# VHH binders against EKC/KEOPS complex subunit cgi121 (cgi121), part 21

Target 1, 174 residues: EKC/KEOPS complex subunit cgi121 (cgi121), of Schizosaccharomyces pombe (q9p7j3)
Amino acid sequence: MILPLFPETQVHVFVYENVSNCAAIHEQLISQNPIYDYAFLDAATILYKKQVYSAIIRALEDRRDEQMKTKTIHSEVILSLSPKTEISSAFRQFSMTKKSKNIVVVKIDSKLTEEEEFERLDKLVEGNRVEFSDEELQKLIDFKVLKKNYKLDPSTLENPLASILSSIALRGYS
Below, E stands for the ipSAE of ESMFold2; O stands for the ipSAE of OpenDDE; V2 stands for 0.75 times the mean of E and O plus 0.25 times the DockQ between their complexes.

## First folded at step 16 (VHH; framework vhh_7n9e_1)

Design p1 (from g2 with W53Y S100E L107Y; at its last look DockQ between E and O 0.83; V2 from the best seeds 0.79)
Fold by ESMFold2, look of step 16:
Structure p1 (fold): chain B 174 residues (1-174), chain A 123 residues (1-123)
Amino acid sequence: as target 1 above (174 residues)
Amino acid sequence: DVQLVESGGGLVQAGGSLRLSCAASGFTFSDYWMYWGRQAPGKGREWVSGIDYSGGSTAYASSVKGRFTISRDNAKNTLYLQMNNLKPEDTALYYCATDETPYYTRYSDYDYWGQGTQVTVSS
């Protein structure tokens, strides 16, 4: 997919459930293996497609404006999910860890079709790909985690999307 | 200002062991992933090992896996590298390093490196 304000930037988003090798993937990320150049997110923190797209857009805006706080566009996506400006908090809250079971994987600046990128990613992830959709994401979310990450209260739970998107958009301006 | 000071290097016979330490100051140590790297004479800098905030996740270069153990003591702001079964090819200047961006930063791009401690392994 191409985002309207970023017509030169191809983005792919994949969702995997029942991933058995998050520990191995995490070890490869720590050792900076370039084959693993994706943003790996814990699906327990993601309820909406728009949540992910808003973080991608924020990261791309910060790159365009030379305002990135992290060293790569994929790490910037992880930061951009957070309502806080502190990098370590964002990674603790949103990134895949060795204990994650379900993941959302983002590739920015892809030179491949979705099918080609999937072929590469499927060699790395031992899990079951599901559709990137609100229906599938809501099966994987941990609502207790979501509430903590975005400080949602009972009245906000009727329409949590607006509160979440506002948190992403306003980070650094509060 | 961030400071990283390595110690514990020296001359050791092949098959021997050595424990390196890295004293950290100028930042909240427990908020940073920490790494060891090394540089042998005539070779490029080599990533050796990395460790997360708590010590729960670690990774090693294939050349040292099974022989080296990275650890940290957040109460003492100290990073360690236990090196066992040392080989002449482990001879290098060993650095600790860190970067504010966890683990996505390529090792050549880390912002903070110590001056290093020399490890020399004789046959």
Scores: ipSAE 0.663, ipTM 0.850, lowest interface PAE 1.3, mean pLDDT 90
Fold by OpenDDE, look of step 16:
Structure p1 (fold): chain B 174 residues (1-174), chain A 123 residues (1-123)
Amino acid sequence: as target 1 above (174 residues)
Amino acid sequence: DVQLVESGGGLVQAGGSLRLSCAASGFTFSDYWMYWGRQAPGKGREWVSGIDYSGGSTAYASSVKGRFTISRDNAKNTLYLQMNNLKPEDTALYYCATDETPYYTRYSDYDYWGQGTQVTVSS
């Protein structure tokens, strides 16, 4: 996928459900294995495609403007999902853990086609790929976690997209 | 200021054990992944082990897997490395390290390192 605002940057997003090896993946992340160069998100924290795209765009903007707060573009994507400025908080809120069952995987600066990237990633993730869509994401979301992460209230819960996007956009502004 | 102070190194015979400690200060310890590295004579610094925020997830270099155990006590702001069945090739200066950002691509990019503690394993 090519984002209109960043035509030179190829982005791929994949969704996996019923992943059995999140612990192993997490171990590889700790090991800094370069073949795991992705952003691994807990799908329980993701409700909309636009939420993911917004975070990706924010991260790419930060990189473009040389204002990244983290050291990698993929970590910046995770940070960008959070309304909080603390890196550890963002990771605790949105990053895949060993306990995750469903994940969203983001690849920035891919040199491969979507299919080629999938083939590569499919060797790393033991789960079922599903469509990256709002319909599929809403099946995986934990609304309790979502409400907590973005401090949603009854007035915003019926249509939380605007609140989520505002939180992402206004991170660091209070 | 961030401080990492290693201890517990020493001379040990092959097959022996040591337990290294790293006392951390100057940052919120529980908000950082922690790492051990080592540098043997004439070699570059090598990644040894890592641990996530809570200690629920750990990783090891293939050369030490099954022999070394990384752990942490967040209440004491201390990182540990239990080293069992030590080998002469484990001889090195062992470093404690931390970084604010997970998902690193380069071991050398860690934000902070201790001064190291010497581990010498004799044949």
Scores: ipSAE 0.880, ipTM 0.932, lowest interface PAE 0.5, mean pLDDT 94
ESMFold2 (binder alone), look of step 16: mean pLDDT 83; pTM 0.837

Design p2 (at its last look DockQ between E and O 0.80; V2 from the best seeds 0.80)
Fold by OpenDDE, look of step 16:
Structure p2 (fold): chain B 174 residues (1-174), chain A 122 residues (1-122)
Amino acid sequence: as target 1 above (174 residues)
Amino acid sequence: DVQLVESGGGLVQAGGSLRLSCAASGFTFSDYWMYWGRQAPGKGREWVSGIDWSGGSTAYASSVKGRFTISRDNAKNTLYLQMNNLKPEDTALYYCATDSTPYYTRLDYDYWGQGTQVTVSS
């Protein structure tokens, strides 16, 4: 998939449910295994496709402007999901953990087609791939976690997308 | 300023054990993943082990898996490496390291300690 604002950057996003090996994946991330060069997100924290795309765009903009706060584009995506500036907080809020069951996987700067990337990733993730859509994400979301991460209140819960996008966009501008 | 100070190294016979410590200061210890690396004579630095925020998840190089155990005490700002069944090939200067970014290129960390020497005799 190509983003209009970044036509030279190929991005792929995959959603997996009922993942049985999140602990193993997390171990590989700690070991910094290069074949796990993705952003692994906990699906319980993701409600909209636009939320993911907004974070990706923010990360790409930071890279373009040489203003990344983290050292990798995938880490920057995770940071970009958070309204907080602390990297550790962002990862605790949005990153996959060993206890995760459902995940969203983001690949930036892919040199492969979506199908090829899927085949590669499918060897790493033991779960069921589902469509990257708002409908599927809504089935996986934990609203309690979402409300906490973005400090949503009853007035914003009716349409949380605007609040989420604002939080992503305005991170570091408080 | 960030400081990492290793200790606990020494001379030990093959099959023996050592416990390394890394005292951390100058940053919020619990907000960082921590790592151990080592450098043997005539070789480059090698990744040994890593641990996440709370110690709930760990990873090891294949060469030390089953023998080494990484742990941390966030209340004491200290990282540990328990080394059992040591082998001569484990002889190296051992470093603790950290970086603000969990997803990062191995061995290119922002901060390293001075190292502690571990020598295993046959």
Scores: ipSAE 0.866, ipTM 0.931, lowest interface PAE 0.5, mean pLDDT 95
Fold by ESMFold2, look of step 16:
Structure p2 (fold): chain B 174 residues (1-174), chain A 122 residues (1-122)
Amino acid sequence: as target 1 above (174 residues)
Amino acid sequence: DVQLVESGGGLVQAGGSLRLSCAASGFTFSDYWMYWGRQAPGKGREWVSGIDWSGGSTAYASSVKGRFTISRDNAKNTLYLQMNNLKPEDTALYYCATDSTPYYTRLDYDYWGQGTQVTVSS
């Protein structure tokens, strides 16, 4: 994965389906265990690779410009997925919870190769790894959740990409 | 103005119980994850427990699991810690904390209470 505007920043994205231990991972996140320093997203909220990349780019731009609203780059990715500026809304809508079944996991500023990062992450997540691709993501999405999160009309649910990306790119500072 | 005020500490014999409260003001309490921490003399701050905005998800340090219960009452803007079967090693200043960023804070919270002292005698 290549981010032309941030070539010095190593980013890895992984997708897991049928995750059996989201509750245990969530407890580790609540206790703020540094081994779990990733953005854990609920895959039910993610339809496109570009959705995730746009949030990563927005988070990196805000860090570069010293305009981050949250404490870490990983929490900033979660915020950046949201069309709204409220941090609590973004986490309620997009973060993995103890009840999640499928997840998207983002690591920014990795010091490891993709395979090394995968090896570490695979010890934390009890689930089946699948490719980070639009094909796999569309199998995991919940369109009712997607519609709610981005306030999509029925007519846009067949081709929601432009509406979603616009929401991410144009989210203002309130 | 964000304010967190703890109460309910005191001196208690080993095996006893205390209930701590944290009264919150100056923010929308139900939008924030809340935490208890503690600091014993000569030691760094230790994370004790955390709770999500509704009380649906909680976590505990291994040293207190099964003995302490975190809870919240969003109608009263109050966080609680029920501490049972107290041990001398639980002696510490107990404080509540929060941040607008849920749990991705690396324990670097923007808001802290002043704390309430808990002293457990042998």
Scores: ipSAE 0.741, ipTM 0.881, lowest interface PAE 0.9, mean pLDDT 91
ESMFold2 (binder alone), look of step 16: mean pLDDT 83; pTM 0.839

Design p3 (from g2 with A61K; at its last look DockQ between E and O 0.83; V2 from the best seeds 0.72)
Fold by OpenDDE, look of step 16:
Structure p3 (fold): chain B 174 residues (1-174), chain A 123 residues (1-123)
Amino acid sequence: as target 1 above (174 residues)
Amino acid sequence: DVQLVESGGGLVQAGGSLRLSCAASGFTFSDYWMYWGRQAPGKGREWVSGIDWSGGSTAYKSSVKGRFTISRDNAKNTLYLQMNNLKPEDTALYYCATDSTPYYTRLSDYDYWGQGTQVTVSS
């Protein structure tokens, strides 16, 4: 996928449900295995495609402007999902854990086609790939976690997208 | 200022054990992943082990799996490395390290390193 604002940057997003090896993946990340060069997100924290794209765009903008707070574009994507400025908080809020069952995987600066990237990633993730869509994401979301992460209230719950996007866009500007 | 101070190194015979400690200060310890690295004579610095914020997840270099155990006490701002069944090839200066970015792979670019503690394993 090519983002209109960043035509030279290829991005791929994959969604997996019923992943059995999140703990193993997490271990590889701690081990700094370069094969796992992705942003691994807990799907329980993601409600919209636009939420993911907004975070990706924010991260790419930060990179473009040399304002990244983290040291990698993928970590910056995770940070960009959060309304908080603390890296640790963002990761605790949105990053895949060893207890995760459903995940969203983001690849930035891919040199492969979507299918090729999938084949590569499919060797790493033991789960069922589902469509990256709002419909599928809505099946995986934990609204309690979502409400907590973005401090949603009854006035914003009917249409949380605007609040989520505002939180992402205005991170650090409170 | 951030401080990482390693201790517990020494001379030990092959098959022996050591327990390294790293006293951390100057930052919120529980908000950072911690790592052990080492540098053997004539070699570059290499990753040995990592631990997440709470200690619930750990990882090890393949050559030390089953022998080394990383742990942390956030109440004491201390990182540990229990090293059992030590081998001569484990001889190295052992470093405690941390970085603000989880999953970051370039050891040379880590935000903070200690001065290291020498571990020597004799045959």
Scores: ipSAE 0.718, ipTM 0.860, lowest interface PAE 0.9, mean pLDDT 94
Fold by ESMFold2, look of step 16:
Structure p3 (fold): chain B 174 residues (1-174), chain A 123 residues (1-123)
Amino acid sequence: as target 1 above (174 residues)
Amino acid sequence: DVQLVESGGGLVQAGGSLRLSCAASGFTFSDYWMYWGRQAPGKGREWVSGIDWSGGSTAYKSSVKGRFTISRDNAKNTLYLQMNNLKPEDTALYYCATDSTPYYTRLSDYDYWGQGTQVTVSS
């Protein structure tokens, strides 16, 4: 897909459930394997499509404005999900780990159609693709993790979208 | 001011062992993924091994897997590389490295490097 403010940037987002090889993917990431150049997120931390798109938009804005803190656009998406500016905290909170079971995978600057990108990604991920939708994401979320990551209280946890999006948009301004 | 200081290199016969250490300062060591790289004479830098901030995930270049073991002691701010069954092709300047971006940063882009410790393996 094309985001209106970034018309030359093609983005794809995939969701996988029941992934059996997160440990192997993680090893490939630390081994600098360029085939794995995606943002791999733990789906237990993602409740809404807008949460992911807001992080992508923030990362792209920071790249445009030469304000990126991390070395790649994909790592910048992971940072951008966090309400804090500390890179290590963002990765601990949102990135896929070797124990993750469900993941959200983001590709930015894709030169491929969604179907073509999926064909490549499907060779890397041993799991079941599901739709990138609020319905599917809500089946995979861990609300205890969400509450902790965004410091939500019971009143905001019933409809937390505005608090989450504000945290993403305003990171670094406090 | 980040500082990485390697030690433990030296001359060793093929088949021997060495243990390298990397003392880190100027940053919160436990917040960083750490890496070993090496540069042989006349060659470019190559990635050797990496370890996450807890020590729970590691990766190795295929030519050293099974012979080298990366580890860390976060209480001592120290990274280690145990090198067993050394071969002449392991001869290189070994350096530790890190960057604030975990595992998405390629070897050539790391911001912080040690000066290195020479490992020479004789035949």
Scores: ipSAE 0.641, ipTM 0.848, lowest interface PAE 1.3, mean pLDDT 91
ESMFold2 (binder alone), look of step 16: mean pLDDT 87; pTM 0.871

Design p4 (from g2 with L107F S108E; at its last look DockQ between E and O 0.83; V2 from the best seeds 0.80)
Fold by OpenDDE, look of step 16:
Structure p4 (fold): chain B 174 residues (1-174), chain A 123 residues (1-123)
Amino acid sequence: as target 1 above (174 residues)
Amino acid sequence: DVQLVESGGGLVQAGGSLRLSCAASGFTFSDYWMYWGRQAPGKGREWVSGIDWSGGSTAYASSVKGRFTISRDNAKNTLYLQMNNLKPEDTALYYCATDSTPYYTRFEDYDYWGQGTQVTVSS
């Protein structure tokens, strides 16, 4: 897809449930395998499409403004999900781990169609693709993790989107 | 200042073993993935192994898989590389390295490198 604010940048987002090879994927990431050039997110930490898009936009803005804190656009997306400024904290909060079962995969600067990118990614991920929607994300979310990551309280828990988006937008300004 | 200091290298016969250590200081060790690399004579720097925050996940180059074991002790701020069944082609200067960005693929551009420890494997 194309984001209105960044018409020259093609973005694809995929959601997988019941992934059996997260450990293997994680190993490949440690191995610095370039074919795994994606942002791999733990779906347990993602509640809204807008959460993902906000992080993507934040990362793209940082790149545009030459203010990226990490060295790659995909790592910047992961960082952008977090209200914290520490890279390690952001990754621990939101990135896929070997224990993950459901994941959200983000590709920035894709030169392929969504279907072509899916075919490529499908060779790497052993799981079931589901629709990238709030409905599907809601099925995969761990609210305990979400509350922890964004410090949600009873007053914000009924509609956490605003708090989440504010946290993403205001990272580094607290 | 960030420092990485390798030790444990030496001369060993083929089939022998060595255990390398990397003492880290000047940063929060447990907040970084750590790596080993090596540079053989006349060759470029090569990625050897990597380990995540706690050591729960590791990876190895195909050339050393099954022979080398990477580990870490976060309490001691130390990275290790156990090298078994060493071969002459393992002869190289071995470096420990780290980067602020996980998954970063440009190994040669990592933020921090040690000075290296020489490993020589004779036939």
Scores: ipSAE 0.908, ipTM 0.948, lowest interface PAE 0.5, mean pLDDT 96
Fold by ESMFold2, look of step 16:
Structure p4 (fold): chain B 174 residues (1-174), chain A 123 residues (1-123)
Amino acid sequence: as target 1 above (174 residues)
Amino acid sequence: DVQLVESGGGLVQAGGSLRLSCAASGFTFSDYWMYWGRQAPGKGREWVSGIDWSGGSTAYASSVKGRFTISRDNAKNTLYLQMNNLKPEDTALYYCATDSTPYYTRFEDYDYWGQGTQVTVSS
């Protein structure tokens, strides 16, 4: 996909459930294998498509404005999901780990169509691709984790979208 | 300021063992992934191993897998590399390194490096 504010930037988002090889993917990320150049997110932390889009937009705005805190656009997406500015906190809260079971995978600056990127990614991930949709994300979320990550109270837990999106958009401006 | 100070290098015969230490200061050690690299005479820097903030995830270059073990002690702000079954090819300056961005930063672009400790493996 192409975002209106960033017409030169092609973005793809994929969701996998029941991933059996997160430990192996994580080792490849640590070893800096360039084939694994994606943002790998733990799906237990993602409730809405707009949550992911807002983090992508924030990362791209920070890149445009030369305000990125991390060294790559994919790591900046991970930071951008967090309401806080600390890089270590964002990674602890949102990144895929060796123990993750379901993941959301983001590719920014893709030179490939969605199908071509999927063909590459599907060779790396041992799991079941599902649609990137609010319906599928709601099956994978851990609400205890969501509440903790965004400090949601009972009044916002029934409809948390606005609170989450505000946290992403306003990080650093408060 | 961030400081990384390696120790434990020396001269050892092939087949021997050494344990390297890296004392860290000037940052919250438990918030950082830590790495070992090395540079052999006349060669570029080579990534050797990395470890997450708790020690729960590790990775190794293929040339050292099964022989080297990375570990950390967060109470002492110290990173370790246990090197067993050393070979002449392991002769290098060994240094610890880190960056504020976990594992996505290319090895060559890390912001923080120690000065290194020399390991020399004789035949």
Scores: ipSAE 0.675, ipTM 0.854, lowest interface PAE 1.2, mean pLDDT 91
ESMFold2 (binder alone), look of step 16: mean pLDDT 89; pTM 0.897

Design p5 (from g2 with S57T; at its last look DockQ between E and O 0.84; V2 from the best seeds 0.79)
Fold by ESMFold2, look of step 16:
Order: sequence, then structure tokens, then C-alpha cells
Structure p5 (fold): chain B 174 residues (1-174), chain A 123 residues (1-123)
Amino acid sequence: as target 1 above (174 residues)
Amino acid sequence: DVQLVESGGGLVQAGGSLRLSCAASGFTFSDYWMYWGRQAPGKGREWVSGIDWSGGTTAYASSVKGRFTISRDNAKNTLYLQMNNLKPEDTALYYCATDSTPYYTRLSDYDYWGQGTQVTVSS
């Protein structure tokens, strides 16, 4: 897909459940294998499609404005999910780790169609692809993790979207 | 100011071992992934190994896997590289390095490098 404010930028988002090889994927990222140039997120931290799109938009805005804090657009997406500006905190909270079981994978600046990108990614991830939808994300979320990451109180837990989106949009102004 | 100071290099015969150390200061060591790189005479820099914040996740270049072991001691702000079964092709200036962006940063783009410690392996 193409976001209206970024017409030259093709973005794809994929969701996988029951991933058996997160450790292997993580090693390939660490080893700088360019085939793995994606943002790999722990799905336990993602409740809404809008959460991911808001982070992508924030990362793209920061790139446009030459305000990126991290070295790649994919790492900037990981930072942009966080309500705080600390890079290490954002990675600890949102990135896929060797212990992750379900993941959300983002590709920005793709030169491939969604189906072509999926064919490449599916060779790398040993898991079951599910739809990128609020319905599927809600099955994979860990609400204890979500509460901690966004400091949600009990009064907002039934409808946390506005609080989460505000945290992403306002990062850097606290 | 970030400082990375390597030590432990030297001359060793093929099949031998060395242990490199990298003393770090000027940043919160336990918040950073750490890396070793090397540069052989007349060649570009080569990524060798990386280690996460706690030491729980490591990765190695295929040329050294099984022979080199990266580790860290966060209480001492020190990174290590244990190098066993050394070969003449391991001869290089070895650097520790880091960057504020965990593991997405290409080797050429790391912000912080030490001056390096020379390892020379004779045949």
C-alpha cells in the first residue's frame, strides 16, 4: 500500500503466528544480512492496525524532516511505537526477540507488490501468516505488556486506542 | 565522551588462542549492543561478532563461528572476544564498536569505534 502523504513510498505489513524460528531470524538481523531488511515487531505488543500505521507515519515524517534518531527507516518504526525517545527502551519493548512467538513484519520502501514481498518473506519466517487486522491482532496481544508499554490505567483498558495513538504522536514533547 | 579501548592482541602461532578485551566508558554500557570488527592489511573492515545488552544473544561471521566467543561483563563495562584455533587469515587489527541503534546499523555506519588491537597469526 501507499500512504496519501507519502506517495513514493510502498509499505507492506504482514502478521505471523506460531513462529518457530524467531531466534534464527534474529541472528540474521544481527549479522546484517540484507535479505532480512524489515522491521520485526513482537505481536504481543500490537493491538491495532492503527498503532502500526501511526508508527510508520511518524517514522516517515521524521525521515522527511531529517529528524530520524535511528539508522534505518525500519529501526525508526520500532522507535516510533514507543511513547519515549530512548532507543534502547523502544527496542526492549517492541522488537521481536529470540523468545517471541508471534510477529508483525513491516517493509517500507518496497519495490515489490504485496504478493511478491510475501513470497520473499515467507521463505524467511517459519510460521502461519494471518490477516493484518484488528481481529487477528487482538488474539496475539499480551494486555499486561500493552499496559506497561503505554502506562495504561484500568479506566482506559476497554478502549485504549486514543491513549496509545496520543502516546505515539506526542513522543518527544514530554 | 565515548571511549572504547581494546587490548590483548599480539603475535601467536597458528592453532593458538588470544583473548581480547574492550574497556568502555562514557555511555550506559548495558543499554548497548556491542560488536567486534577487524581489518586485515590492505582490506576493508569485516564484521566479526555482535552481542546484546545482557549477553544472552550473540552472532558471528561464518569465518569465525565455532572458534570465537564474544562475551561481556556489564559490571566491569568490558567486552571480550575469546579467539581459539587461530589461523593466518585471522591476522588483522581488531576493533570493538557500538551504535545507539541496536543491530539494524550496517558496520560502516557504527558511531563509535576503538583504535584497535593488532592480532598477528604466524603459520
Scores: ipSAE 0.735, ipTM 0.880, lowest interface PAE 0.9, mean pLDDT 91
Fold by OpenDDE, look of step 16:
Structure p5 (fold): chain B 174 residues (1-174), chain A 123 residues (1-123)
Amino acid sequence: as target 1 above (174 residues)
Amino acid sequence: DVQLVESGGGLVQAGGSLRLSCAASGFTFSDYWMYWGRQAPGKGREWVSGIDWSGGTTAYASSVKGRFTISRDNAKNTLYLQMNNLKPEDTALYYCATDSTPYYTRLSDYDYWGQGTQVTVSS
């Protein structure tokens, strides 16, 4: 996938449900294993494709402007999902944990086709791949978590996309 | 200022045990993943073990797995490394380390390192 604003940067996003080895993946992330060079998100925190794309774009913009707060583009994607500036808070809010069952996996700067990347990632994730779509994401979302992460109220819950995107875009500008 | 101070090293015979401690200050300890690394004579610094925020997940290098145990006490701002069944090849300067970025794999570029504590295992 190519983003219009970043035509030279290839991005892939995958969604897995019923993942059985999140704990093992998390262990590998603590380890110094470079083959796990992805952003692993808890799908329970993701409602829209645009939410993910906005975070990716924000991270890429930060990289372009040499304003990254984290040391990797994938960690910056995780940070960019959060309305908070603290890295630890962002990761606790949005990153995959050992208790996660459904995940969204983001690859930035891929040199492979989507299918090739999938084959590589499929060796790491033990779960069922589903379509990266709003329809599939809304089946996996935990609205309690979403409300908490973005401080959504009854007036914004009917259409939370605008609030989510604003939170992502305006992080650090409160 | 961020400080990491290791202790607990020493001379021990092969098969023996040591428990290392790392006292952390100058940052919110519970908001950071913590790591142990080591550097043997004539070798580069290598990753030994890592632990997440609360200790719910730990990881180990293959060379120490089953023998070493990493743990943390966030109330005491202290990281630990229990080393059992020590071998001569475990002889090294052991470092406590942390980085603001989880998932970060460039050990040599971590934000903070302690001064290290010497572990010597005799045959």
Scores: ipSAE 0.818, ipTM 0.902, lowest interface PAE 0.6, mean pLDDT 95
ESMFold2 (binder alone), look of step 16: mean pLDDT 87; pTM 0.875

